# VHH binders against RNA-binding protein 12 (RBM12), part 3

Target 1, 78 residues: RNA-binding protein 12 (RBM12), of Homo sapiens (Human) (q9ntz6r430to507)
Amino acid sequence: FCVYLKGLPFEAENKHVIDFFKKLDIVEDSIYIAYGPNGKATGEGFVEFRNEADYKAALCRHKQYMGNRFIQVHPITK
Below, E stands for the ipSAE of ESMFold2; O stands for the ipSAE of OpenDDE; V2 stands for 0.75 times the mean of E and O plus 0.25 times the DockQ between their complexes.

## First folded at step 1 (VHH)

Design b15 (framework vhh_7sr4_2)
Fold by ESMFold2-Fast, scan of step 1:
Structure b15 (fold): chain B 78 residues (1-78), chain A 123 residues (1-123)
Amino acid sequence: as target 1 above (78 residues)
Amino acid sequence: EVKLVESGGGLVQPGGSLRLSCAASGFTFSEYAMGWYRQTPGKQRDLVADIYSGGSTKYGDSVKGRFTISRDNTKNTVYLQMNSLKPEDTAVYYCARYEVEYTSGSYWDYDYWGQGTQVTVSS
């Protein structure tokens, strides 16, 4: 039950991902924020959900905002 | 083909105002965050203002309270209203499209830039 995140703020931390998916049971240790070859965040990330209901609820947060930034939430193949 | 075309630059006295326009084409304008940057010769581009697809805005500290960014999704245009202009505002102003719907002020976050429009504030 994993989603791919796109559009994360450059300074996004695990706590921001946790807040974006508040009220959903995420696997906090699964949070991954991607970095490019320059050592800077790319704006992409991944997170896992503990159950299917919360995974489906997470997909409904697609195109909602993290602060003032638009977040894309996509299903991923695992 | 993605195209950004700026207009509205010119010469003004300190305290004057200008309105810059950026006409966008070749993409679904309403889905992208847009920004204005400025550059003096020999210096890196500095963020002036950002506007997200939902209308939220962010400004560089030097322009807060003086400049206003806005967008018109029906015209595929982003605007920069510049008031209380100072000599320090003299630069080439560039319109930019974000690669994704986020901003860090990073050079790598923008995938397309306009040709630029010169703004000169002098007395």
Scores: ipSAE 0.000, ipTM 0.120, lowest interface PAE 14.6, mean pLDDT 73

Design b16 (framework vhh_7z1x_3)
Fold by ESMFold2-Fast, scan of step 1:
Structure b16 (fold): chain B 78 residues (1-78), chain A 127 residues (1-127)
Amino acid sequence: as target 1 above (78 residues)
Amino acid sequence: QVQLVETGGGLVQPGGSLRLSCTASGFTFSSYAMNWVRQAPGKGLEWLSGISGSGGSTSYADSVKGRFTISRDNAKNTLYLQMNSLQPDDTAVYFCARDTEVYYESGTLWESYFDYWGQGTQVTVSS
């Protein structure tokens, strides 16, 4: 169970993703924040959930805020 | 046509309070997250607060957290900012802005994140 994130703040770190999905059982080692060829963060990321219930709850966080940005949470098939 | 009109600005003494309003028209207000942004004299834009379309989620800049409260009334197409414990450094033009729902690019942060802005309302905190 994996979600694609878009709209992450450029300064976002794994701890911000963990806090955004607080109370959900995420696979912390799965957190990936994407960087472009210029070495700058793209605002995109991925994270896995341990179970289907928490994956579905994560999709409900779509368009909620992380700092000054709303986060897009999209389903993805691995 | 999309329109955002801010009201409620004015002169207030340090420690005082003001409530800003932003009336939206020309789009389905409840479908968009809304934001408050300010610009102090001689400074750049500073994001202050955001609220989701439903009003179920809010976020605040550290500089205003605990002093400012964002809210909305979707039936009235109106966004609010309640400002308490105002300080001289809160003196600025305050804008409401609509979220674009698109990824922002480095160097175009404010324009790409917010697609429509009001004209602004002046808040002056002075003795």
Scores: ipSAE 0.000, ipTM 0.131, lowest interface PAE 13.4, mean pLDDT 75

Design b17 (framework vhh_7xy4_2; at its last look DockQ between E and O 0.10; V2 from the best seeds 0.00; counts 0 for: pae E 16.7 > 2, unsure alone 63.4 < 65, placed apart)
Fold by ESMFold2, look of step 2:
Structure b17 (fold): chain B 78 residues (1-78), chain A 127 residues (1-127)
Amino acid sequence: as target 1 above (78 residues)
Amino acid sequence: QLQLVESGGGLVQPGGSLRLSCAASGFTFSSYEMAWVRQPHGKGLEYIATISGSGGSTYYSDSVKGRFTISRDNAKNTLYLQMNSLKPEDTAMYYCATLEEDYSWDLGPSEYGMDVKGQGTQVTVSS
């Protein structure tokens, strides 16, 4: 159960993603910060949840802030 | 063919102003939240302003708040960024981008798709 993130601060780290989804059961090693073909960060990321309940709760956090940037949460399938 | 084309960049003295434009085609412009992002040389992308599909909600980063204004004209499929009181720190490649706002909860067909950006327009604030 995976979501696609947009709007991440370009200095974002795994700990910032974990805090954004606090109380949800994420697969910590699944956190991924996207890079473009030229190696530059895009502000996008990806994270997997261990169960459907937490996955659906994560989708409800769409457009909540991480620092001064809001984060988009998009559903994806595996 | 989905496209975003930025224009309006250039060399500007500190304290000056520029207005960037982004012409959109190939998609329903009014259904997408839009953003301006910038990339200083050797750095990652920074989201600096966003605007809802209707234009009713905006957000600005602290680095540009009060100086930049995002707007859109959905009848002309055009996104704008008015940049005032420019500083050397604003020097970057500026891009417009689409953000997904609407999607189905059940993971069926939806507006979910790629986040795209244009080719970019260079803004340099010096001298």
Scores: ipSAE 0.000, ipTM 0.108, lowest interface PAE 16.7, mean pLDDT 67
Fold by ESMFold2-Fast, scan of step 1:
Structure b17 (fold): chain B 78 residues (1-78), chain A 127 residues (1-127)
Amino acid sequence: as target 1 above (78 residues)
Amino acid sequence: QLQLVESGGGLVQPGGSLRLSCAASGFTFSSYEMAWVRQPHGKGLEYIATISGSGGSTYYSDSVKGRFTISRDNAKNTLYLQMNSLKPEDTAMYYCATLEEDYSWDLGPSEYGMDVKGQGTQVTVSS
């Protein structure tokens, strides 16, 4: 149960992803924030959920705000 | 046809106030998150403030927090920026923009809302 995140603030850290999905059972070790070859964050990330109910709840957070950016939350299958 | 038209800029003394307006047409205004951005002459774009579609959430850059207020009137399809305690460093061309859901971070702030921002409105803060 993984989601793809797009639109993350450039300064986003794992703690911001944890707070954005507050009260959902995320696999904290699964949090990945992507960086480009220029050494800057791309605004993309991934996170895994432990159960289907919280995965579905996470999809409902689509277009909610983290800092000054709305976050796109997309389904992904590995 | 999505259109954004900025207005309300002008020359003002340090410590003064201005209110900018952005008239939106050609799309369902209340469904879009909106932003104000600015570009000082010869420099890149700077984020100023964002507001959710409903107006229930707002965010500000540290440089304007406490001085500027972003708001919207969805019945009138209009976005506002109330600017108080203006400083010379606030001198810039001001633009409104929609926040795109398919925005590429690789483009950076200089490309933000490029296709949807209007001609802008010039704000000059000088004594």
Scores: ipSAE 0.005, ipTM 0.194, lowest interface PAE 10.1, mean pLDDT 74
Fold by OpenDDE, look of step 2:
Structure b17 (fold): chain B 78 residues (1-78), chain A 127 residues (1-127)
Amino acid sequence: as target 1 above (78 residues)
Amino acid sequence: QLQLVESGGGLVQPGGSLRLSCAASGFTFSSYEMAWVRQPHGKGLEYIATISGSGGSTYYSDSVKGRFTISRDNAKNTLYLQMNSLKPEDTAMYYCATLEEDYSWDLGPSEYGMDVKGQGTQVTVSS
């Protein structure tokens, strides 16, 4: 039950992703924040949820904000 | 230059109504999906409603569904938000925003990201 994230603040950390998905059960060590070859964040990431209900709830966080950034949450096959 | 100017905010009692307006200029208004977002004091931005360029499709967050109505008048380059049955938790700065279509990760007909928002209009719901 993985989702793709787009639009992350470049300063976003795992704790911000966890906070964005409030109270949803995230698989330990599943949060991935993408960085480019230059070492800068791309604004993209991935996260896995432990169950289908939380996965669906996570998809409902689509178009919500992290800070001042519009966050897209998309279903993705691992 | 793209410009958005919100108005219509104010102080209202719980259960009351307000109608927000957003005057758009500097771009082809009807070509853009528009949104309302809000930010309570000390909190993050919340996405609450969108409307397609033509006005034919709308989306609402669960927090405002059934109480708020987004609409637009493309002839007047104006976006509206009719807010009924207002609650204290609706207190926030309200912004209108343009949305950019994202072709890369489209799950449906179209996916959008926020482009520009105005200076906002304050809505306060209090007894």
Scores: ipSAE 0.016, ipTM 0.320, lowest interface PAE 6.1, mean pLDDT 87
ESMFold2 (binder alone), look of step 2: mean pLDDT 77; pTM 0.771

Design b18 (framework vhh_7b18_3)
Fold by ESMFold2-Fast, scan of step 1:
Structure b18 (fold): chain B 78 residues (1-78), chain A 125 residues (1-125)
Amino acid sequence: as target 1 above (78 residues)
Amino acid sequence: QVQLVETGGGLVQPGGSLRLSCAASGFTFSDYYMGWARQVPGKGLEWVSYIYSGGSTEYQDSVKGRFTISRDNAKSTVYLQMNSLKPEDTAVYYCARETVEWSYGGSPEEYFDYWGQGTQVTVSS
């Protein structure tokens, strides 16, 4: 149960992804944030959920905000 | 109209403490990331810290462990608690609101769309 994230802030870290999905049981060790050649986040990431219910709840967070950034949450096969 | 007003700057001795406040108006404060940047004499503008809408924080390496950013959404205010101040911390400090128009890379200043007028912090014996 994995989602693909777009729209993450430049300095997004694992703790921000955890806060965005608070109340859902995420696999914290699964959090991946992509970085570009300049050392800044590209805005893309991935995270896994421990169960199907929380995965489906995560998809319902699509277009909700992390601060002033709206986050795109997309399904992905893994 | 977006307004950010800094207060709390002043003269302090090395090792001392100072607390800056930034009163925000004209937007839904709780929805925005807020930050502090400083203009050091002889250097460009550099970011100091920012706080996300959910309360998570980030710090410039040179201030980690000494400075603490916090926010009070009910008062639309962001704070910077500065401890163990050093002469190198002497600067004009600016409160800033993070931009909705972000891009990959660039300097930390490109994250912000509105700035306060600044407050002077001087650390000297």
Scores: ipSAE 0.000, ipTM 0.150, lowest interface PAE 11.9, mean pLDDT 75

Design b2 (framework vhh_7sr4_2)
Fold by ESMFold2-Fast, scan of step 1:
Structure b2 (fold): chain B 78 residues (1-78), chain A 122 residues (1-122)
Amino acid sequence: as target 1 above (78 residues)
Amino acid sequence: EVKLVESGGGLVQPGGSLRLSCAASGFTFSDYAMGWYRQTPGKQRDLVADITSGGSTKYGDSVKGRFTISRDNTKNTVYLQMNSLKPEDTAVYYCARGEDTYWDSTPYFDYWGQGTQVTVSS
């Protein structure tokens, strides 16, 4: 169960992703924050959930804020 | 249909100023990033400045401190204020609509206007 994240702040770290999905059972070592060729975060990321219920709950956090940015949470089928 | 109409281009002397406007229609303006590109014959099209739906701005290195991008969502218009113009700023300037993506990357631009000529010459 994986989601694609879009709109992450440049300064986002794994701890921010963990806090954004607080109370959901995420696979913390699955957290990936994408970086571009310039070494800066692109605003994209991925994270896995341990069960379907928490995956569905994560999708409900679409357009919630991380700091002063709203985050897009999208399903990923593969 | 998506429509972008640029205005405000012209001939100016070095050190002068121009303000470009781009009137947008056919989409929900407030949901999209907007940008200004420029192209000189024989060179690639360069991103001059962009502004996200939330108002965050980014500038090309050659124009930082001289140009300011802004938007007015009530008028569906994006602006480029160009100060301290240099001969190397001579180009056709294009307004673009982009998908509002990330803070630290260039939006994906999929529509451009017809362009407005800016000439900086004595």
Scores: ipSAE 0.000, ipTM 0.098, lowest interface PAE 14.5, mean pLDDT 75

Design b3 (framework vhh_8pnl_2)
Fold by ESMFold2-Fast, scan of step 1:
Structure b3 (fold): chain B 78 residues (1-78), chain A 122 residues (1-122)
Amino acid sequence: as target 1 above (78 residues)
Amino acid sequence: QGQLVESGGGLVQPGGSLRLSCADAGFTFSDYYMAWYRQAPGKERELVARISSGGSTNYADFVKGRFTISRDNAKSTLYLQMNSLKPEDTAMYYCAAGEDTYWDSTPYFDYWGQGTRVTVSA
């Protein structure tokens, strides 16, 4: 159960992702924040949830704010 | 804390005009694409107008011909000239800034202001 994140702030760290999905059962070791050549977040990330209920709850946080940016939460599909 | 500060909102009668300003003191303004968004109570934020670092503009259909977005890089200020205002334009208006690398169909803005309120009522 994984989501794709867009719109992360340049300063985003794993702790910010954990706070954004507070009260959901996150696989903390799964948190991935993409970084560009300048060492800052590209705005993209991924996170895995341990169960389907929390995965669905995470999708409901689509377009909520992390600091000054709204975060897009998308299901991962091939 | 946002480094963008909006101003110019207020109460105006239908058919009136307002000019919104968004000032920045913190980053290299000329390198960023800028946008105006608005949000009415109980609704999602919607894009009103965008302007690239090079000055290219795009507008939402509901404001075309009435609103004009512009920027002054020397003053690090973004503007929205609003003409022929309607009650439906009543909303909180937000300024946003992002790098051109985030220019996509789904915008990714790094900075947002706190908003300025526009009320259009008789």
Scores: ipSAE 0.000, ipTM 0.093, lowest interface PAE 15.0, mean pLDDT 73

Design b4 (framework vhh_7xy4_2)
Fold by ESMFold2-Fast, scan of step 1:
Structure b4 (fold): chain B 78 residues (1-78), chain A 125 residues (1-125)
Amino acid sequence: as target 1 above (78 residues)
Amino acid sequence: QLQLVESGGGLVQPGGSLRLSCAASGFTFSDYYMAWVRQPHGKGLEYIATISSSGSTIYYSDSVKGRFTISRDNAKNTLYLQMNSLKPEDTAMYYCAKDEGSYWDTSPLDYFDYKGQGTQVTVSS
């Protein structure tokens, strides 16, 4: 179960993604934060969930805030 | 006016191929990340693929990796999705999406823009 993330702060690290989805069982090794050709984060990422219930709960985090930026959480079948 | 016009969908048999196009206008296409997303009838939006402004960075969902190829032609303001080995579960309305932000900006990407009508892909025997 995977989600596509958009709107991540450019300084975001795996620990911020883990905190954003706190109380959900994520596959921490699946966390991917995208970087562009200039070596800067693009604001996009992906993360996988171990079970369907937590995947559905993650979709409810859509437009919630990480710091002062809202995060878009989009569904992806896996 | 910003416009995204998807085309290339149709009816195809399992194992077949289709190539989708998205004609963009009303913005500087070469400055933005572009994506393909899809929506099966009665279901939520599903992410398919993303391509950076230059075309050098590409991401795919696991469900299409190895079967679909995203590409772009900045001179023609056009985004493409080459779909191979199509399966019945690929049946959906396909949308081209523009990222409002650029990875050159210090501001995060703040919204996805789906201005098109989409193009229907139906995979059936």
Scores: ipSAE 0.000, ipTM 0.110, lowest interface PAE 13.2, mean pLDDT 74

Design b5 (framework vhh_7b18_3)
Fold by ESMFold2-Fast, scan of step 1:
Structure b5 (fold): chain B 78 residues (1-78), chain A 124 residues (1-124)
Amino acid sequence: as target 1 above (78 residues)
Amino acid sequence: QVQLVETGGGLVQPGGSLRLSCAASGFTFSSYEMGWARQVPGKGLEWVSYIYSGGSTEYQDSVKGRFTISRDNAKSTVYLQMNSLKPEDTAVYYCAAEGDESYWDAYPSEYDYWGQGTQVTVSS
């Protein structure tokens, strides 16, 4: 159970992803924040959830805010 | 070939205004989300503003109330109107394009396209 994140602030760290999905059982070691060839964050990321209920709850956080940015939360095709 | 060409940068005094334009070609502009990002000396690249294909806009807190993003789909152009400029706004400003969201965009992709950048200097 994995989601694709868009719109992350460039300064976003794993701790911000953890806080954004507070009360959901995330696989903290699965958090991936994407970086481009220039070594800068792209604003995209991925995170895995331990169970389907929390995965579905995560999708309901689509367009909620992390700082001053709303975050897009999308399902991933396997 | 995809191109994003920024114009409108320059030198202004604090409190002044500038209008940046980004002319896009080589892709279906109306279906892309467009944004502006800036490279501030001493900091990394930071997002300034977004305009979604549907017309909704988002702004970084430091520019809210001062900057306005807009788009003209007929001209394939995105604009950034910058008012009440501050010395801290001094940066190279980049136009960026991000494709239509779909489940097939599942893996980390950088913003699909970036312009060459335009220098904005605010000094007194």
Scores: ipSAE 0.000, ipTM 0.132, lowest interface PAE 13.4, mean pLDDT 72

Design b6 (framework vhh_7sr4_2)
Fold by ESMFold2-Fast, scan of step 1:
Structure b6 (fold): chain B 78 residues (1-78), chain A 124 residues (1-124)
Amino acid sequence: as target 1 above (78 residues)
Amino acid sequence: EVKLVESGGGLVQPGGSLRLSCAASGSIFSDYAMGWYRQTPGKQRDLVADITSGGSTKYGDSVKGRFTISRDNTKNTVYLQMNSLKPEDTAVYYCAAEGDESYWDAYPSEYDYWGQGTQVTVSS
Protein backbone atom coordinates (compact mmCIF):
# COMPACT_ATOMS: atom_id res chain seq x y z
CA PHE B 1 0.00 0.00 0.00
CA CYS B 2 2.36 2.69 -1.24
CA VAL B 3 1.79 6.14 -2.77
CA TYR B 4 4.05 8.32 -4.87
CA LEU B 5 4.14 12.02 -4.02
CA LYS B 6 4.85 14.93 -6.40
CA GLY B 7 4.95 18.64 -5.71
CA LEU B 8 6.45 18.54 -2.22
CA PRO B 9 7.84 21.91 -1.08
CA PHE B 10 11.63 21.85 -1.46
CA GLU B 11 11.98 22.42 2.31
CA ALA B 12 9.76 19.40 3.09
CA GLU B 13 10.90 16.93 5.77
CA ASN B 14 9.46 13.67 7.13
CA LYS B 15 7.53 15.65 9.78
CA HIS B 16 5.62 17.51 7.05
CA VAL B 17 4.63 14.25 5.36
CA ILE B 18 3.44 12.88 8.72
CA ASP B 19 1.35 16.01 9.28
CA PHE B 20 -0.08 15.91 5.73
CA PHE B 21 -1.35 12.35 6.36
CA LYS B 22 -2.66 13.03 9.89
CA LYS B 23 -5.12 10.41 11.18
CA LEU B 24 -3.82 7.80 8.71
CA ASP B 25 -1.69 4.84 9.82
CA ILE B 26 1.58 5.33 7.95
CA VAL B 27 4.71 3.22 8.14
CA GLU B 28 6.96 6.09 9.29
CA ASP B 29 10.17 4.21 8.40
CA SER B 30 8.86 4.01 4.81
CA ILE B 31 8.83 7.78 4.31
CA TYR B 32 11.28 8.66 1.55
CA ILE B 33 11.88 12.20 0.34
CA ALA B 34 14.08 12.41 -2.76
CA TYR B 35 17.08 14.74 -2.63
CA GLY B 36 19.15 16.10 -5.49
CA PRO B 37 22.93 16.56 -5.78
CA ASN B 38 22.63 19.96 -4.03
CA GLY B 39 21.18 18.31 -0.91
CA LYS B 40 17.69 19.77 -1.35
CA ALA B 41 14.41 17.92 -1.87
CA THR B 42 13.40 17.34 -5.53
CA GLY B 43 9.68 17.52 -4.76
CA GLU B 44 9.17 13.74 -4.98
CA GLY B 45 8.58 11.17 -2.27
CA PHE B 46 7.06 7.82 -1.27
CA VAL B 47 4.98 6.64 1.71
CA GLU B 48 3.69 3.21 2.76
CA PHE B 49 0.41 2.68 4.64
CA ARG B 50 -0.30 -0.19 7.05
CA ASN B 51 -3.81 -0.94 5.75
CA GLU B 52 -5.88 -0.56 2.59
CA ALA B 53 -8.48 1.80 4.12
CA ASP B 54 -5.84 4.41 4.99
CA TYR B 55 -4.14 3.91 1.61
CA LYS B 56 -7.45 4.78 -0.09
CA ALA B 57 -7.96 7.75 2.26
CA ALA B 58 -4.45 8.97 1.33
CA LEU B 59 -5.37 8.92 -2.38
CA CYS B 60 -8.31 11.20 -1.53
CA ARG B 61 -5.83 13.84 -0.29
CA HIS B 62 -4.57 14.27 -3.86
CA LYS B 63 -4.09 18.00 -4.60
CA GLN B 64 -4.52 19.15 -0.99
CA TYR B 65 -2.00 21.65 0.40
CA MET B 66 1.22 21.08 2.30
CA GLY B 67 2.42 24.57 3.23
CA ASN B 68 2.70 26.62 0.04
CA ARG B 69 2.07 23.79 -2.46
CA PHE B 70 -0.63 21.29 -3.37
CA ILE B 71 0.57 17.70 -3.28
CA GLN B 72 -0.10 15.09 -5.93
CA VAL B 73 -0.77 11.64 -4.44
CA HIS B 74 -0.52 8.75 -6.92
CA PRO B 75 -0.77 4.97 -6.64
CA ILE B 76 2.53 3.23 -7.42
CA THR B 77 1.95 1.41 -10.74
CA LYS B 78 5.24 2.02 -12.59
CA GLU A 1 -2.40 25.74 -24.38
CA VAL A 2 -4.18 27.39 -21.46
CA LYS A 3 -5.12 31.07 -21.89
CA LEU A 4 -6.38 33.03 -18.88
CA VAL A 5 -8.64 36.09 -19.29
CA GLU A 6 -9.28 38.25 -16.22
CA SER A 7 -12.17 40.67 -15.65
CA GLY A 8 -13.83 42.64 -12.87
CA GLY A 9 -11.05 45.01 -11.80
CA GLY A 10 -11.68 48.69 -11.14
CA LEU A 11 -11.85 51.59 -8.71
CA VAL A 12 -13.77 51.13 -5.44
CA GLN A 13 -14.04 53.06 -2.19
CA PRO A 14 -12.74 51.65 1.13
CA GLY A 15 -15.26 49.20 2.59
CA GLY A 16 -16.58 48.32 -0.87
CA SER A 17 -16.76 44.98 -2.68
CA LEU A 18 -15.52 43.71 -6.03
CA ARG A 19 -15.62 40.32 -7.77
CA LEU A 20 -12.82 39.22 -10.09
CA SER A 21 -13.34 36.48 -12.68
CA CYS A 22 -10.76 34.47 -14.59
CA ALA A 23 -11.92 32.42 -17.56
CA ALA A 24 -9.59 29.68 -18.81
CA SER A 25 -9.71 28.46 -22.40
CA GLY A 26 -8.92 24.81 -23.05
CA SER A 27 -9.91 21.41 -21.65
CA ILE A 28 -7.43 21.09 -18.75
CA PHE A 29 -8.95 23.57 -16.25
CA SER A 30 -10.41 20.85 -14.01
CA ASP A 31 -6.93 19.32 -13.50
CA TYR A 32 -5.28 22.61 -12.55
CA ALA A 33 -4.94 24.44 -9.28
CA MET A 34 -6.03 28.03 -9.80
CA GLY A 35 -4.79 31.05 -7.91
CA TRP A 36 -4.93 34.77 -7.49
CA TYR A 37 -1.77 36.77 -6.82
CA ARG A 38 -1.27 40.50 -6.46
CA GLN A 39 1.66 42.81 -7.09
CA THR A 40 2.37 46.42 -6.19
CA PRO A 41 5.12 48.39 -7.99
CA GLY A 42 8.60 47.41 -6.81
CA LYS A 43 7.44 44.27 -4.96
CA GLN A 44 7.22 40.60 -5.89
CA ARG A 45 3.90 38.82 -6.41
CA ASP A 46 2.15 37.74 -3.20
CA LEU A 47 -0.38 34.95 -2.81
CA VAL A 48 -3.95 36.21 -2.40
CA ALA A 49 -5.76 32.88 -2.66
CA ASP A 50 -5.38 29.42 -4.22
CA ILE A 51 -7.88 26.64 -4.91
CA THR A 52 -6.95 23.09 -5.92
CA SER A 53 -8.88 20.97 -8.42
CA GLY A 54 -10.29 19.15 -5.35
CA GLY A 55 -11.49 22.40 -3.73
CA SER A 56 -8.90 22.92 -0.97
CA THR A 57 -8.23 26.64 -0.43
CA LYS A 58 -5.32 28.71 0.89
CA TYR A 59 -5.42 32.44 1.65
CA GLY A 60 -2.81 35.10 2.31
CA ASP A 61 -2.87 36.31 5.91
CA SER A 62 -3.92 39.87 4.97
CA VAL A 63 -7.10 38.72 3.16
CA LYS A 64 -8.38 35.85 5.35
CA GLY A 65 -12.02 36.41 6.30
CA ARG A 66 -12.49 39.16 3.68
CA PHE A 67 -11.84 37.38 0.37
CA THR A 68 -13.30 34.12 -0.94
CA ILE A 69 -11.95 32.08 -3.84
CA SER A 70 -14.22 29.67 -5.71
CA ARG A 71 -14.22 27.78 -9.01
CA ASP A 72 -16.74 26.48 -11.53
CA ASN A 73 -15.28 23.64 -13.55
CA THR A 74 -18.27 23.56 -15.92
CA LYS A 75 -17.53 27.21 -16.89
CA ASN A 76 -13.71 26.88 -16.64
CA THR A 77 -13.76 29.95 -14.38
CA VAL A 78 -12.19 30.89 -11.04
CA TYR A 79 -13.57 33.76 -8.96
CA LEU A 80 -12.27 36.05 -6.23
CA GLN A 81 -14.95 37.74 -4.11
CA MET A 82 -13.34 40.74 -2.38
CA ASN A 83 -15.21 42.27 0.58
CA SER A 84 -14.33 45.02 3.06
CA LEU A 85 -11.69 46.41 0.70
CA LYS A 86 -8.87 48.53 2.17
CA PRO A 87 -6.43 50.97 0.50
CA GLU A 88 -3.65 48.40 1.07
CA ASP A 89 -5.52 45.99 -1.26
CA THR A 90 -4.60 48.29 -4.18
CA ALA A 91 -2.55 46.20 -6.61
CA VAL A 92 -2.52 44.46 -9.98
CA TYR A 93 -4.26 41.10 -9.51
CA TYR A 94 -3.08 38.11 -11.55
CA CYS A 95 -4.83 34.84 -12.26
CA ALA A 96 -2.58 31.77 -12.41
CA ALA A 97 -2.87 28.09 -13.29
CA GLU A 98 -0.58 25.31 -12.01
CA GLY A 99 -0.49 21.53 -11.95
CA ASP A 100 0.03 20.18 -15.44
CA GLU A 101 1.54 16.80 -14.55
CA SER A 102 3.44 16.61 -17.87
CA TYR A 103 5.67 19.49 -16.66
CA TRP A 104 6.48 18.36 -13.09
CA ASP A 105 9.90 16.94 -14.00
CA ALA A 106 10.83 20.00 -16.11
CA TYR A 107 8.63 22.58 -14.34
CA PRO A 108 10.44 25.93 -14.67
CA SER A 109 8.34 28.11 -12.30
CA GLU A 110 5.63 28.17 -9.62
CA TYR A 111 2.76 28.49 -12.14
CA ASP A 112 2.52 27.34 -15.75
CA TYR A 113 0.19 30.10 -16.93
CA TRP A 114 -0.55 33.68 -15.94
CA GLY A 115 -3.16 36.21 -16.98
CA GLN A 116 -2.37 39.78 -18.06
CA GLY A 117 -3.37 41.21 -14.69
CA THR A 118 -6.24 43.48 -13.72
CA GLN A 119 -5.86 46.71 -11.71
CA VAL A 120 -7.75 47.04 -8.43
CA THR A 121 -7.60 50.50 -6.83
CA VAL A 122 -9.13 51.19 -3.42
CA SER A 123 -9.32 54.92 -2.72
CA SER A 124 -11.80 57.52 -1.77
Scores: ipSAE 0.000, ipTM 0.150, lowest interface PAE 12.3, mean pLDDT 73

Design b7 (framework vhh_7z1x_3)
Fold by ESMFold2-Fast, scan of step 1:
Structure b7 (fold): chain B 78 residues (1-78), chain A 125 residues (1-125)
Amino acid sequence: as target 1 above (78 residues)
Amino acid sequence: QVQLVETGGGLVQPGGSLRLSCTASGFTFSSYEMNWVRQAPGKGLEWLSGISSSGSTISYADSVKGRFTISRDNAKNTLYLQMNSLQPDDTAVYFCARDSEEYTWEGTPEYMDVWGQGTQVTVSS
């Protein structure tokens, strides 16, 4: 139960992802914020959910704000 | 032949507004994240705003947040920047720039691979 995040603030940290998905049971060790070759954040990330219900609830947060920016929340099927 | 062309710059008084346009040609505009970047006289590049390929995700630099609005029209291959409440320190050459196809770069002009020629904005009393 994994989602792909796009549109993260340049300075986003794990704590911001945790707050964005507040009340959902996330696997905190799964939080990944992507960085490019120059060491700067790309705005992309990934996070796992412990159960299907919270994974589906997370998809409903698509286009909700982290700070003053919309976050894209997309399903990952592997 | 891959090209970005900015228009809409000019002279404006403090407190005024301008709308900049950037027309893309030679590539599939709807597939790329786009950015506005400016360069004030004698200074480096400053990233202002970015918009996702669909227009659904938008980001702003703190210096312009609440005053500038980025938007795009993929059917017209055009990027826009609506600038309100302009200040003398907004005087700069304004560029539109395309993100690299490999990465979604936010605030990193060095990894933007196609740039327009720029349009001059002068805010003067």
Scores: ipSAE 0.000, ipTM 0.117, lowest interface PAE 14.6, mean pLDDT 76

Design b8 (framework vhh_8pnl_2)
Fold by ESMFold2-Fast, scan of step 1:
Structure b8 (fold): chain B 78 residues (1-78), chain A 124 residues (1-124)
Amino acid sequence: as target 1 above (78 residues)
Amino acid sequence: QGQLVESGGGLVQPGGSLRLSCADAGFTFSDYAMAWYRQAPGKERELVARITSGGSTNYADFVKGRFTISRDNAKSTLYLQMNSLKPEDTAMYYCATESDVEYFDLTPGAYDYWGQGTRVTVSA
């Protein structure tokens, strides 16, 4: 049960992802924040949930704010 | 796995025109601002133009009057019409989604990069 995140602030750390999904059971070791060729965060990330209910709740957080950025929460597409 | 896919680049003579396209394989294209970035050899990436989900546009001074950004939400496609091309427009061109629509200047780093880019060469 993984989601793809887009729109993360460039200074975002794992703790910000944890806070954004507070009250949901995330796999904290699964948090990945992507970095581009310039060594700066791209605003993309991934996180895994322990159960389907929290995964579905996470998808409902789509377009909620982390600081001044709204966060896109997408199911991983093939 | 979805991503942005740029196309339409090529070799053109000064004064010529090209139309770049960026297809969004994702499912939320219409909800977000979109931008075109470019990177010339030996230079940092710079923002060329942006367009909001509602169609409001902003352009870098060096392309104003020559380039037009547009979008077709029904086709999930972003366009850059490039007219009166100059040798200094030679660069790799990238499209990006911008999730923070509150910022109205061309400051880099507020945007996400999803494409591999399309090469534009303006040479006689």
Scores: ipSAE 0.000, ipTM 0.102, lowest interface PAE 12.5, mean pLDDT 72

